# VHH binders against Flagellar brake protein YcgR (ycgR), part 13

Target 1, 263 residues: Flagellar brake protein YcgR (ycgR), of Thauera aminoaromatica (c4kar8)
Amino acid sequence: MAELSTPSPASPAPLDGGRGDELEKFTLRGARQILQLLQDLITHRGLITAHTGGGHSFMTAVLKVDEERGRVVLDPSPDPQANRRALAAPRLTCVTQLDGIRIQFPLVGLGEGQDKGRPALFAPLPAEMLRLQRREFYRLQVPLAHELSCLLKAEDLARKPVEVSARVIDIGAGGVAVVVPTGAAEFVIGGTLPACRLALPDGEPIELDLEVRNLNRQTQRNGTEQLRVGLRFAALPRAADTRIQRYIFKTERALNAKARGGL
Key: E = the ipSAE of ESMFold2; O = the ipSAE of OpenDDE; V2 = 0.75 times the mean of E and O plus 0.25 times the DockQ between their complexes.

## First folded at step 1 (VHH)

Design na6 (framework vhh_7n9e_1; at its last look DockQ between E and O 0.05; V2 from the best seeds 0.00; counts 0 for: pae O 14.5 > 2, placed apart)
Fold by OpenDDE, second read of step 2:
Parts: structure tokens; C-alpha cells; sequence
Structure na6 (fold): chain B 263 residues (1-263), chain A 120 residues (1-120)
């Protein structure tokens, strides 16, 4: 009976203290937005890790949002000690994920009580909620030497079909990031690029459909502007998935070996 | 700082029309594709429409295709969504958005949104 060691949930890397100003961009402060996000957590039964300080945490969930009273209802821990810690803490830091988006919010002024005859924790509504979308899939930074490319079937400004050869910067099970020259094509977030071709080093290009998820213009040091395009695999054949995974694993192993001084 | 301010929402009867606007600032608007999203009560955020930086390409969710039209005026730094033949199921908070892709993270910029309510 091989005890499947439940991988210890990797402690969410402390939100690197990016300058307080950067976090503001990701912080929701609007009452309506906060309420909606909390409701979404309820709807999706999102599990929340509540940090009480001192390295202690417990699992909870938002059970209810009481708009009339301006409070949130949380599921108490089955551990009475955890609940005591939560109540004693000056601040509860709640961390969760919804649809690949990390959500963090503070709760202060926790109290215990009953909701519909059941034990519950109560807190005022959070004043702010942080939303940080993490890539759903691990993405390998593609070594420059591999020269991965993706032929994008896109459209120009006139909606004329164009083919753009794009360098792949990173790759994961869920998609790729590519760089294209500025003006090479017009991309639309949420748009589908059909019948694109991803070139891997190990064989023939993979034909696949891609969805544009992100666009970012970057100015290089030389003053040249490039467009970084985040692309999701919209339809990936199983065989293609296997090849991509194999490439990623192989490359990771090689990089790790190099890092260890083995190559 | 990136700022997006949506307007034009309101109450409308089924079959009616609305035009939403999004005023953008804090970035070179003409350099970025933009999109509209919406969030209905109790539902997750959903993509509605997107438009290329120059406005030459547009895309629509299947649920709004043929009814909604996205456009932009780069000289005014404004994104538009013309919504025709509105249905009760279109009731949602509508927001305009820009996404930036960073290593390991996607940063979404969106406004406060504008409420659209379609009555039966």
C-alpha cells in the first residue's frame, strides 16, 4: 500500500514585496468587486488557507457573505486550537485560488458565533482583495539554442491572412509565449489562430489551434519594439501533448544537470 | 498607472440596445489589443469581445456573436461595445480590460465596470 504522500502544498512563495505601488494594480478595493469575488469563492467552494501568524494556518471556506451586516462567514477549523489562534490573531491572511488566479485578502476582527445553529467564524468584509493570476501551467523558458518557433496564422490590419514566424520564449502544457515583430499581424485577446504550426526540435511541426491570451509590447535595449504574445493551446491532439511534455521534461532535466555542474 | 473607466451601462428591455464606452489612460492605448468581459451574478468572469490594437481584427464570444460589436477610437483612447438585441442573460457587470504577460504571471487591468441589466 504505497502511501501516496500528498505533496505538501508548496507554501505559496511570499508575494515578493514588489514595491507597494505594484500591488495596488492588483488590489480590489471596490465594495462590489469584493462582494462579487467572495460570492465567487462561495459558488466554487474555494478552499482557503487562513494564516494566523507564526507559521500557523488552517483550511477554511467562505460560507456566506452577509451584506446586511457587512461580514463574511467562514468555516471554522476542526481543530479548536487553530480557531483559538485565529481569534487571537490581529490579522488573518487568507489565500486561495480561483480559476488559476491567486487571491489574497486580510481579515481583521474575527469573532466566533453560530450561523444557523452551526459554529462559524465571523469577520468584517475585507477592505481589499489582491488578485494575481498565475500561469496555470508551469512554463519552461526555452533555451535560445533550441530556436523553437511557431508559425502563426493571423490577420493583418485589413483582415488579410498572414503567416508570422514567431520565436517561442516559453512553453508549457497549456500554451506558449512567442515574440513577433511589431506590425507583423493584428492580434486580438480571446481570438483564435487556427492551424498554427509549432516547431519542436525532435520532429515535424505540430499543427494546433491557438488562442491569444495576452499581448505585451516590449522595447528591447536596442530600441526595437517587439510584441510578446501569450498563446493557449485551444485544441491540442494527444500526440502533440505528449511531444510537448516530453520536450519540456527533457529540457528541464538538461538544464538542471547543467546547473548542477554536470554538463 | 493603467486606468480603465467604463460607462454606458443601465437598465434596458429585452431586445434593446446599449453602447458601452471605456476610457483608457496610463498606457499607449493604440499599441494594445483590448477586450470586454462581463460577470453575471453568481457566475465567473467571461470574455465577451476583443479588438486588435489597430482595430482591424475583432473576435466575439459565441453567446454575443452577431449582436455585439466592438470598436475603438485610438485618437480618443476609447473602447466601445455596441450591444444590440440584448437578452436577460446578458445581464452582468461589464468591464474593459488589458492584459500584460509577465513571466509566471498574467496581470489583468480592468476598470470598475458598468452594470448592464436587461429586463424581460
Amino acid sequence: as target 1 above (263 residues)
Amino acid sequence: DVQLVESGGGLVQAGGSLRLSCAASGFTFSSYAMYWGRQAPGKGREWVSGISSGGGSTAYASSVKGRFTISRDNAKNTLYLQMNNLKPEDTALYYCAKSDFYEGYTLDYWGQGTQVTVSS
Scores: ipSAE 0.000, ipTM 0.217, lowest interface PAE 12.7, mean pLDDT 84
Fold by ESMFold2, look of step 3:
Structure na6 (fold): chain B 263 residues (1-263), chain A 120 residues (1-120)
Amino acid sequence: as target 1 above (263 residues)
Amino acid sequence: DVQLVESGGGLVQAGGSLRLSCAASGFTFSSYAMYWGRQAPGKGREWVSGISSGGGSTAYASSVKGRFTISRDNAKNTLYLQMNNLKPEDTALYYCAKSDFYEGYTLDYWGQGTQVTVSS
């Protein structure tokens, strides 16, 4: 109706819920890079979660890459319904890890057939793959005894301001990871939390702006749900940066002395 | 079955405005963060904007910040994108998407899209 043209089917969807321009640094688009990464997944026997939509997924693996025909060969599910959903889906969102780095890529145009007499799924090579190595700097695991916390100034479901005291579980030059109870506040990847307060063991809390970089749900042993929130320092005053680096250095020295039996 | 149906696209002159809608069904809309993405001719899809499940947090791509406003009406299961001061570079097929909030890290589904064309 109001359209002048339709998009090309060869153009894949963005892979992660983050902001597209910020994700470009982690996105591989070169054919040689994509082929090498897929081959690395094959070599390391990487297990892949393939999301078909509607909350459904299945486990698969890349069995081979057919470079001549520009396609990838996937292991089908033993569940026929999962295979039917995959074949009916407009795209698969494939998620896996390689050496601790999250890999994500879309597959469109999935078909079924056989490979060496065994059932297999086929798709064109992805035009892009996300290799999400977001930790460029060392991250200190915060000892529980330090009880490091960050007061988050966020909003609840009713858009009412809420303050949430979140335990800091790791800290680095560029940000922190915290845990909060599920439902304590509303978060979205890319969202900004202004005027949060990071409490280090010495001195007054540091006021800083934080940006949400990742969200992961966790279930504790007692069944309690919590949310792990990865936060980037949006703009960090020089004095705050110095205090954070000093905390990391002092804590590392103390932990290393304990590990070597010194005090 | 999850359904996301975009509407409100069309032809508009540079500097103009459009309001996109995304009607959602087949899931509990108020439990999920929602996103807009777009795909220009001959290019890949890119993220445009996101909004938390309750609407308390929003985020925007740098190319649209200050010009586009995302919102939602959870009573109507509808997501909106108000686009002001449109530029020819905004020409694209616009899609809405939902997150897999319970799993935390993947987009689950994209709609079919609505075409926005900005001339001049």
Scores: ipSAE 0.000, ipTM 0.307, lowest interface PAE 13.2, mean pLDDT 78
Fold by ESMFold2-Fast, scan of step 1:
Structure na6 (fold): chain B 263 residues (1-263), chain A 120 residues (1-120)
Amino acid sequence: as target 1 above (263 residues)
Amino acid sequence: DVQLVESGGGLVQAGGSLRLSCAASGFTFSSYAMYWGRQAPGKGREWVSGISSGGGSTAYASSVKGRFTISRDNAKNTLYLQMNNLKPEDTALYYCAKSDFYEGYTLDYWGQGTQVTVSS
């Protein structure tokens, strides 16, 4: 029963430069890391708020990365004044989120042209990108051995209730990502799935209301298609929150110990 | 090449109604969730509504819930938005979009749009 709301394009403000040394541990400077993060933004279609200074901003997205020419291609604003401000600005400060993780990066030397016959903006690859990971934004990759599942209460093509058992691939304080077979049920971003059941290894399944936040179709190596669904927790009771946090903490510690060659 | 062509916009009085259409080509329309977004003058893009690939599930921004209805006709590759009880704050360029992946409520590919102006 959660209502969808779209944030204002100016609502995410850039992080203050006065936190320079404290943010260093979250700053990416490697060329491969920067290219991978930009590609992740393309794959996840993250909407970017581009700040041009003077309180002005516009909405954009990374359309592609041109590795050979060392540049990014951006979606221009339909407002010609916003594009003129952007082109005149000495620097854009770009702010977005990727699955709850705040990402911020500068673009300098913005130009305009066309990509595949449509207007586009382009800029050299950023020299650095900020990826702010905090515990509230952390996502644990769920080990396959745990066989974590969530029974989704969704709708079929005729708007009839259907139950889908989905494998949980990641989990955080704010939600889960699950995988379902393509066509198993109808999903739409902003849709609510009431009374779903999350099965953790210890104890009874947790009843949760979930909101669809993202959808991604992926072809597996064996040629089958899977739909990845990002789901946000709604109205999470304290007892459920405690159980989820405990699972995340225990699993994270076990994975860290195993990665170091221990049990 | 994906093509989305919006139509049905125009000038209407407050309290009036309009129905927008989006003709889709260049992809398997019935396989994608579809969305309507809008951009008001001097504002950023705002998500308005969404509909699942088969039409079984819909979602709406709180600002339009109860006034707007999204629908689709997969046989005609067409997306619709029925807008009732229009308000001056609904004045915007309306565009449709397809989604294969999003983070949050963001729009993917969008067309050139159709202008809706609500007066008086």
Scores: ipSAE 0.459, ipTM 0.804, lowest interface PAE 2.1, mean pLDDT 80
ESMFold2 (binder alone), look of step 3: mean pLDDT 84; pTM 0.846
OpenDDE, look of step 3: ipSAE 0.000; ipTM 0.227

Design na7 (framework vhh_7n9e_1)
Fold by ESMFold2-Fast, scan of step 1:
Structure na7 (fold): chain B 263 residues (1-263), chain A 123 residues (1-123)
Amino acid sequence: as target 1 above (263 residues)
Amino acid sequence: DVQLVESGGGLVQAGGSLRLSCAASGFTFSSYAMYWGRQAPGKGREWVSGISSGGGSTAYASSVKGRFTISRDNAKNTLYLQMNNLKPEDTALYYCAAGLEYDTWSEDYFDYWGQGTQVTVSS
């Protein structure tokens, strides 16, 4: 029985850690900018995925910013194991979205206690926050109604070839994130999956090679776990790139029009 | 086809209570996380509360935590929001939405949205 890869603290999921140098241009380090962005997350009541390392994460939210004590107050998980993993972690990598902009920031020195008589988690204000609004880094959350899937050519625990149909949960110019059935295949960060097939709603499946970038065993809000796999397009023909970008653009416009219609 | 139909909104005085319902059809309700969002006049949409597919986990926006309670009945395909101690600031159109379990928040990308029910809280 193989264990899932545990990424080092220097290589956090969910974004590709190897892009650190490229992401520096999008990193906010000004105290006022950081405070404003955290306040925007509170105002827009954004949900945050907090990655605790070892491929584990939990759902939280920023409840308030305590400027006097230099701390953020976070909503604890209903899963006590998730909270204990978070408290034991050397750092959390927090990921959220605000108006289609991907936001990521570290929290170090997590503690627990109470805020106004309610359980809470506390952390010092982050020294930096990543704010990504580039098409190359944009990730479309795929509507379930589109039934987007990717047939993965992978290996089982005995290193024998298997085909796994995985649901695509997000897609960008550089890759996809998928949900893989538990025990269906073994994945290694940096490994290549050749001749996989991405099914878009219109046209025939796209045959492409995918590189495994991250693995995350996410404890969902109902307490169950699922394996989420981040995959990079290793090489993409221009025609395939055009089809993927057209799908992203068309779906973005449709979802934005629906939201702006004041449903 | 997929339908989400909200009900239970209305005019209420500050300090009052309302219970919102969202009736779902056309999809496997028990497989989806469910959410309540709201939009006040002249403001963008904001998340209010979420509940996991099995109902075992809930989350709330800081402004409503302790006053609102989200719940679901998978046998009836219905989502609820119990709203207590309502404030004028709670005045908004309230929507239910269905989506994947939480990973990264974005209300723009939930799979299904209702048309909303108006809640007006007088001072």
Scores: ipSAE 0.000, ipTM 0.111, lowest interface PAE 17.2, mean pLDDT 77
Fold by OpenDDE, second read of step 2:
Structure na7 (fold): chain B 263 residues (1-263), chain A 123 residues (1-123)
Amino acid sequence: as target 1 above (263 residues)
Amino acid sequence: DVQLVESGGGLVQAGGSLRLSCAASGFTFSSYAMYWGRQAPGKGREWVSGISSGGGSTAYASSVKGRFTISRDNAKNTLYLQMNNLKPEDTALYYCAAGLEYDTWSEDYFDYWGQGTQVTVSS
């Protein structure tokens, strides 16, 4: 009687994104935290990309969390083939964003059924959820009332030095995103803008070096074209870092208080 | 159902050229930044190039700058990578990815990715 050694359940493939050790600090494993995050996804109607493998995915949403049964209810795809792939997949990799934070979680044991007479997909609650709130990637949306600006030292098409006052639309520990009028200056991704000045509400402008990391032309509702420029802090003095962090925390706290009806 | 399908890979001699294509479906292609990445044998994935949703901005890894050109046709839902002056060190599985436009070009924020196409550069 050969004891068929039940193959040890294959360790869930590491979430593809980072060195396992670096992701641990962003991984939620607490039942309460997981439930709360799933509930937040429901509340915010967060769209989820569910990856079924083989380069295939479909859009879904968490419809319900059934705590009693320990399961999550998902919206099925309108494509029957996508649902079949999902059901056949050993694992779904779910990807979404909430408040600019990337969230990833695996679902295993997917089944189909009905919830309140509607077709639905069911899975056990995830054992873990990755919430990528990296300090360097977190971006606070700057309230319009704060009127943050950054004086950019750039070049025009003729490589003549120009100064451009840009509105800051978001800020993080690692950099800022600004908007400039189209044609105000020429930006090159990977290029450095030296001795720029970031204006915060709490004092004198901060002098810093900025690296261009992203360029995006945007058409506003009024038909005006603007250039969004993502800028990394290339050289940030410690004192400046402290001021930026303080601003972010203070503003975030104020926004949260307002959202709770406290302001 | 979202799909990214890479094509155009193959065997080429050093100094040669290839053009990769990535056909996208199942999402609003014109709303996403698109990327090329690669994975060499025994190495991790690395970012190669990115292009903004409208095609107005492009970025390249230092290792491919001046040799590779990324482009897109939003009407055809297709991403391209022109690879010139190929080197043996460019040998890798090349994959395309889609993601939201952030302030940095990072693979950490890919929402969709393909299976890849093999590029082999012989000495």
Scores: ipSAE 0.008, ipTM 0.345, lowest interface PAE 8.5, mean pLDDT 83

Design na8 (framework vhh_7n9e_1)
Fold by ESMFold2-Fast, scan of step 1:
Parts: structure tokens; C-alpha cells; sequence
Structure na8 (fold): chain B 263 residues (1-263), chain A 120 residues (1-120)
């Protein structure tokens, strides 16, 4: 049978199928537009989550654009396994954010080599890039200094109830992405985690049900591997929704102010 | 229509070996990179090993590197996974998959899988 379950990597995750024609209006195909956007990612030191398929990704960055050779130079992972998965993949799906706008693009024909004497990954310039200027796709990257956490009600390897304090790495109107220590809990895509507690800076923890939407083992820039779990808010109460949106708004404003001061 | 049919699973003792096969049809097999994944009871899908369309490049999850070997026969439209020195932790449903050809609308094609159970 040709029916399929598609892997959904941790957020920022690639968009699910069924939106191709609607996304066309947000797709850049002009060579100069693509070059400018890649240069903007370099200028803003944009971190990129490169998805290699099969629920795996690694963090990278565009180091430079080689216009003469028509290629981008990427920061390789310090984990050789992540680089081998990337080189074996037919395509990297690169997802990042610039000023709250989701940027997504494919890289095909990945190779490895050297740049100024250091290991590097190379790929031809993408023929297309997606730039989504819609609020519903916005995900706030949570500052480490905020120490945002979510207490998850999950199951361990033996299917016994367990509570895990997970660090929130991004948050949006529809959910959060969290980092879970390896072996602390087991997750099933589509499973519900009841009565979890999201800690926000102002007020009591928010109790809510979370649905597991994606699982991704992401190799960080320091070479460590993390399990990143994408979680959807189920039936979020209005008061909780208001508090989450207020946190996102205030943090976004503060980050934008910091970025302008840093220019 | 894309069709992937896995075979070769079974019950095996720790330290044993199994060879999995995946028969592909409904697409030009030699034009697509392929991978093997697995799903242990109660867990999400884990990528195990990948192979380029021509077979010249392979990659493995760290948990299986040195023990598993992925290969393909494009003339027979078949993908293989040779599994040696099996451990209880390798117990899972093993499935083959064709990588998606759409970067914004991912749609990997996966088979139904073949069960591998490793006893201690």
C-alpha cells in the first residue's frame, strides 16, 4: 500500500503536505532574492536546523555564499554521524527564522571539503526559498536566560508514569518544542501527555494537555545529541492562551530592541 | 503506486544475525535514495541507515555502525540490511523507506515493516 506516515522533525519542523499551491506565493525563485536572503542569514548569524530525513537533524549555519562557484558553505556538525547522515540524504531541508519570519529551503548535492583550511559542507545554491510572513507560523526561540520549563507527564521505558522537567526551546500560538534528556521518557507521535505544567515568568504554572506532534534527535553545534519533542496545545483555556501570547509578545519586543542596539 | 515490501525479520538470539530485504515497485528505484528505519514498542520511528541512489554512499546510526550493512541491487529493485551481533535493544519493527522528493510537502514512502525480536 502507498499510504504513508510522514516523519515530523522537531520544531522548527518542515511544513506538512497538502499546502503546496498555497505556499507558492511565499516562494522566492529569483537568483538575486535568494542570494540576498542567504546573505541576510549570514549577517544575522542565523542558526539553521538542517533536517536529513528519518527524524534527524543538526544545527548549522551558512558560513558564506560562493557566487562564482554557485554554492553555499555550511558549518559542519562536530558529530561525524550527523555529517554522514547529511551526506547520505538526497536533500537537506533547512529551517530557520529571521526577524520572526520562517525561512525554509532545500539543499541538494551536499558535499564535504575544506574552507580556509577547516572542514566545511558545500551545496549548490538553492533554486527556491520559502519566506513565510504569516503570524501562525511564528515560533519564538526561547532565550536560555529565561529558563522556561515544562513539567511533562510521560511514560518511561517500562511504560510507567514519570515526570520530566523539559527545557522549552521554542514556543508559538499552537505549541512548544522541548528538549528531553535521553532515556528520561518515551514518546509516541499522536500520544497525549495530560496535565503537564508550563512555567512562565509571571504567575502560576499553566496546566495543559499536550499532544506529541514530532520527535527529532538533533545534533547540537557542540556535538551533543538532544531529543527534541514538538508538542501541540490541546484545548488551551483562553486565560492560558492570553498569558502565552503575552510572553511571546514581550520577549519578541525585548529581542528586537536588543538586536537594534547591537547594530 | 509506490510499494515497499519488507521481509527477513524473525526471532533471533542476542549475538545472532538477520538479513532484511525490501522489494520496491511503482517507481524508478535506481533514481531514489533509500533508508531503513525502525520503531521499537512505544517509541517513535528511528533512522537506522541510508544509501544513495547509486549505492556509492552509505551512513549509519551510531547504535548500529559496525554491526549493520546497508546495500542495494538496482537491477532487482531490492534494498538490503545485513544485521550482525544483534542486541535486545535492536528489537523493533524494521521498515524501508524512499526519501521524499518534496522539500516543503514531505511524503516519504514507507513499507509495512518486518518484526525483529532479539532475545537475551
Amino acid sequence: as target 1 above (263 residues)
Amino acid sequence: DVQLVESGGGLVQAGGSLRLSCAASGFTFSSYAMYWGRQAPGKGREWVSGISSGGGSTAYASSVKGRFTISRDNAKNTLYLQMNNLKPEDTALYYCARYDDSWYEPLDYWGQGTQVTVSS
Scores: ipSAE 0.013, ipTM 0.377, lowest interface PAE 7.8, mean pLDDT 81
Fold by OpenDDE, second read of step 2:
Parts: C-alpha cells; structure tokens; sequence
Structure na8 (fold): chain B 263 residues (1-263), chain A 120 residues (1-120)
C-alpha cells in the first residue's frame, strides 16, 4: 500500500533564502512596528498557518501580545500531534494575510501553558516580520463617477471571440478588477486575454494583455448576477504603467482630501 | 475554472442551527486549506473558520468558537460549516474561500456567498 505522500504544501521559502536584499525592504524589525502588526492581526482575527517543517502545518491565531513579558500568545491546534510538532520544531514559520498583504514571521522558542485558564502556545516576540506590500498588489477602489472601463477580448461558451465592455471596480499597478454580466464571456483562470483596452480618464485607451487571476460571482441587491474578474497586467508598456500610477496617485489624493473634509 | 458555490443559508431564529455547504471545483480541493468568512451589513470581511487541507487542523474566530464546526469531505470536494446556537450578530453573507499560498502573488478565491439571517 504505497502511502501516497500528499505533496507537502510548498514550505514557504525560508526568510533566509538568497533573495535577501529584496525582502529587506519589506521586513519590519522595529519593536513598535512588530507590536502594531501583531495587534492588527488580533484585531482582525487573522487566521495564521504555522509551519512546523517537514511539510506539516497547523492553523492558529494570535490571541494576545504580552509586551511586559515580551511574548506572543497563540491558539493551540485542536490536534495534539500538531502541537507536539510545533513544540519540537526549532522554528515556526507563520504565514497570514491582512488586507490583501501577505505577512510572514518566524517564531522560535515555543512553549505551552495556559492563558486565562485556557491552553495556549507561547513564544518570544518575533525579531522580524515580513510584510509584502508590493505596490503591484495595492488596489485603489475606483470611484463610480470615474466610470473606468476595460474592453475585454474574450471567448463565449462556444469559444467564439467576443468583446465585453467591463466596468473597472479597482485598479493597481499590477492589474484591475472588473465586473461583467454573467454569461457575457467565459473566463479561465490563468488564461490570457490579448489586446484588451483599458480606458482611463486622462486620454486614449491603453492596449494591454490581461491574465485572468480570479473569478467571483456576485449577486447584486436587485438579484442580478455579475461576475467579478481579477485581471493581471500581463504585458504593460512603461508609458502605460506611468499613466496608471499617475491616475492612482491623483485619485488617492483626491479621496483623502475629501475624507479630511477639504471639499 | 476555480469555482466555489455556497449553499445552506436562510432565516433562522436565535438559538437555531444551520449547516452551510461549499462545493468546490476547478482545482485539487484536497491540496488546499479552506476557510469560511462572513460579511455583515456595513462591516468588512471577517474570517470565521479555517480547516487544513487534510482536515487535521481547524481554527475558529473567538466569536464563533464552541458554536461553529468546520469540516470537509475531500472526496466530495465539499466544505461544511455547522452553525449552532446562532445569534443575531451572526447575521451575514457567508462565503467559503481558498487562499492561494503563492508567496509572490497571494490570491483569494471565494464564492458568491450564502445569506444567513438570524432573527432575534
């Protein structure tokens, strides 16, 4: 009976891997920053995948930050074996996401105990936390008044080429999210939509290739079904990138000014 | 295509129970940790529960701990959420989600959701 070794989820690349210089830009080492980020994880009840090595992991959450003792309190696994592995591991690699930003941090020196009469895991505060806030992953919610659109060159269910005008709901340096009527076209995750046209307010549409990265069906309040499509810019000319960045920056400033009561 | 389709929502009285289901397709379901989230009116998305790919590990938000139970059937490509002792505060659109642990491009996939309404 060949134990089908379930392909171990790819262990997150150790923080120590050779691309160290690029990751330094995203690494928090300040005590205050680390504490704030951990507190944010608590506030948002972020679920954390803790990797113990050997392809093993368990799900946990940060329950508390004990600043006085310089430790973090984690929720133990309901699986005793997972907890044993965690305690035996020289290092935990914790991975989570907050507001679309990947967060990774190591914990060393794990111990078990009780917090307020409940079983808990304890570790010293991490010395560093990786916060991958890549500009390409930031997405600006497009104001409805801007009426951004993207002409998608897609295929229908019969694989016939169709053009779909889609409203852009968010935009970032790396891509756009659009909404299309359900059934307007068939989208495949990982598929490329060539020679699409993104319309910005400041000039002529930008021609670009788009890769489908996400699909979400949404039912509107009126009962109408829409498809949200997450699209990555597959090939973006430099000039187009500059225009997109400029639009994002300008729009953010305007939104922030409005939020501050300026207009 | 990755698809997640939630079902089992509805109107229930406080103290009642519901069981949500999420049918997954378009990917190797057994290879991914799966999550339940919810979004209440006027609030942001909140994680409710998660389960490891093999089902050996589970996690819960503090607000639902002891009341909700996440489970999965990998043979059926289905995720479940048993919700007991429901409260008005549990009223929300519930969705199942997959987290793509791509280090460089973290992607979330979620369904359209199923509405849960708890009446006092």
Amino acid sequence: as target 1 above (263 residues)
Amino acid sequence: DVQLVESGGGLVQAGGSLRLSCAASGFTFSSYAMYWGRQAPGKGREWVSGISSGGGSTAYASSVKGRFTISRDNAKNTLYLQMNNLKPEDTALYYCARYDDSWYEPLDYWGQGTQVTVSS
Scores: ipSAE 0.015, ipTM 0.284, lowest interface PAE 7.4, mean pLDDT 83

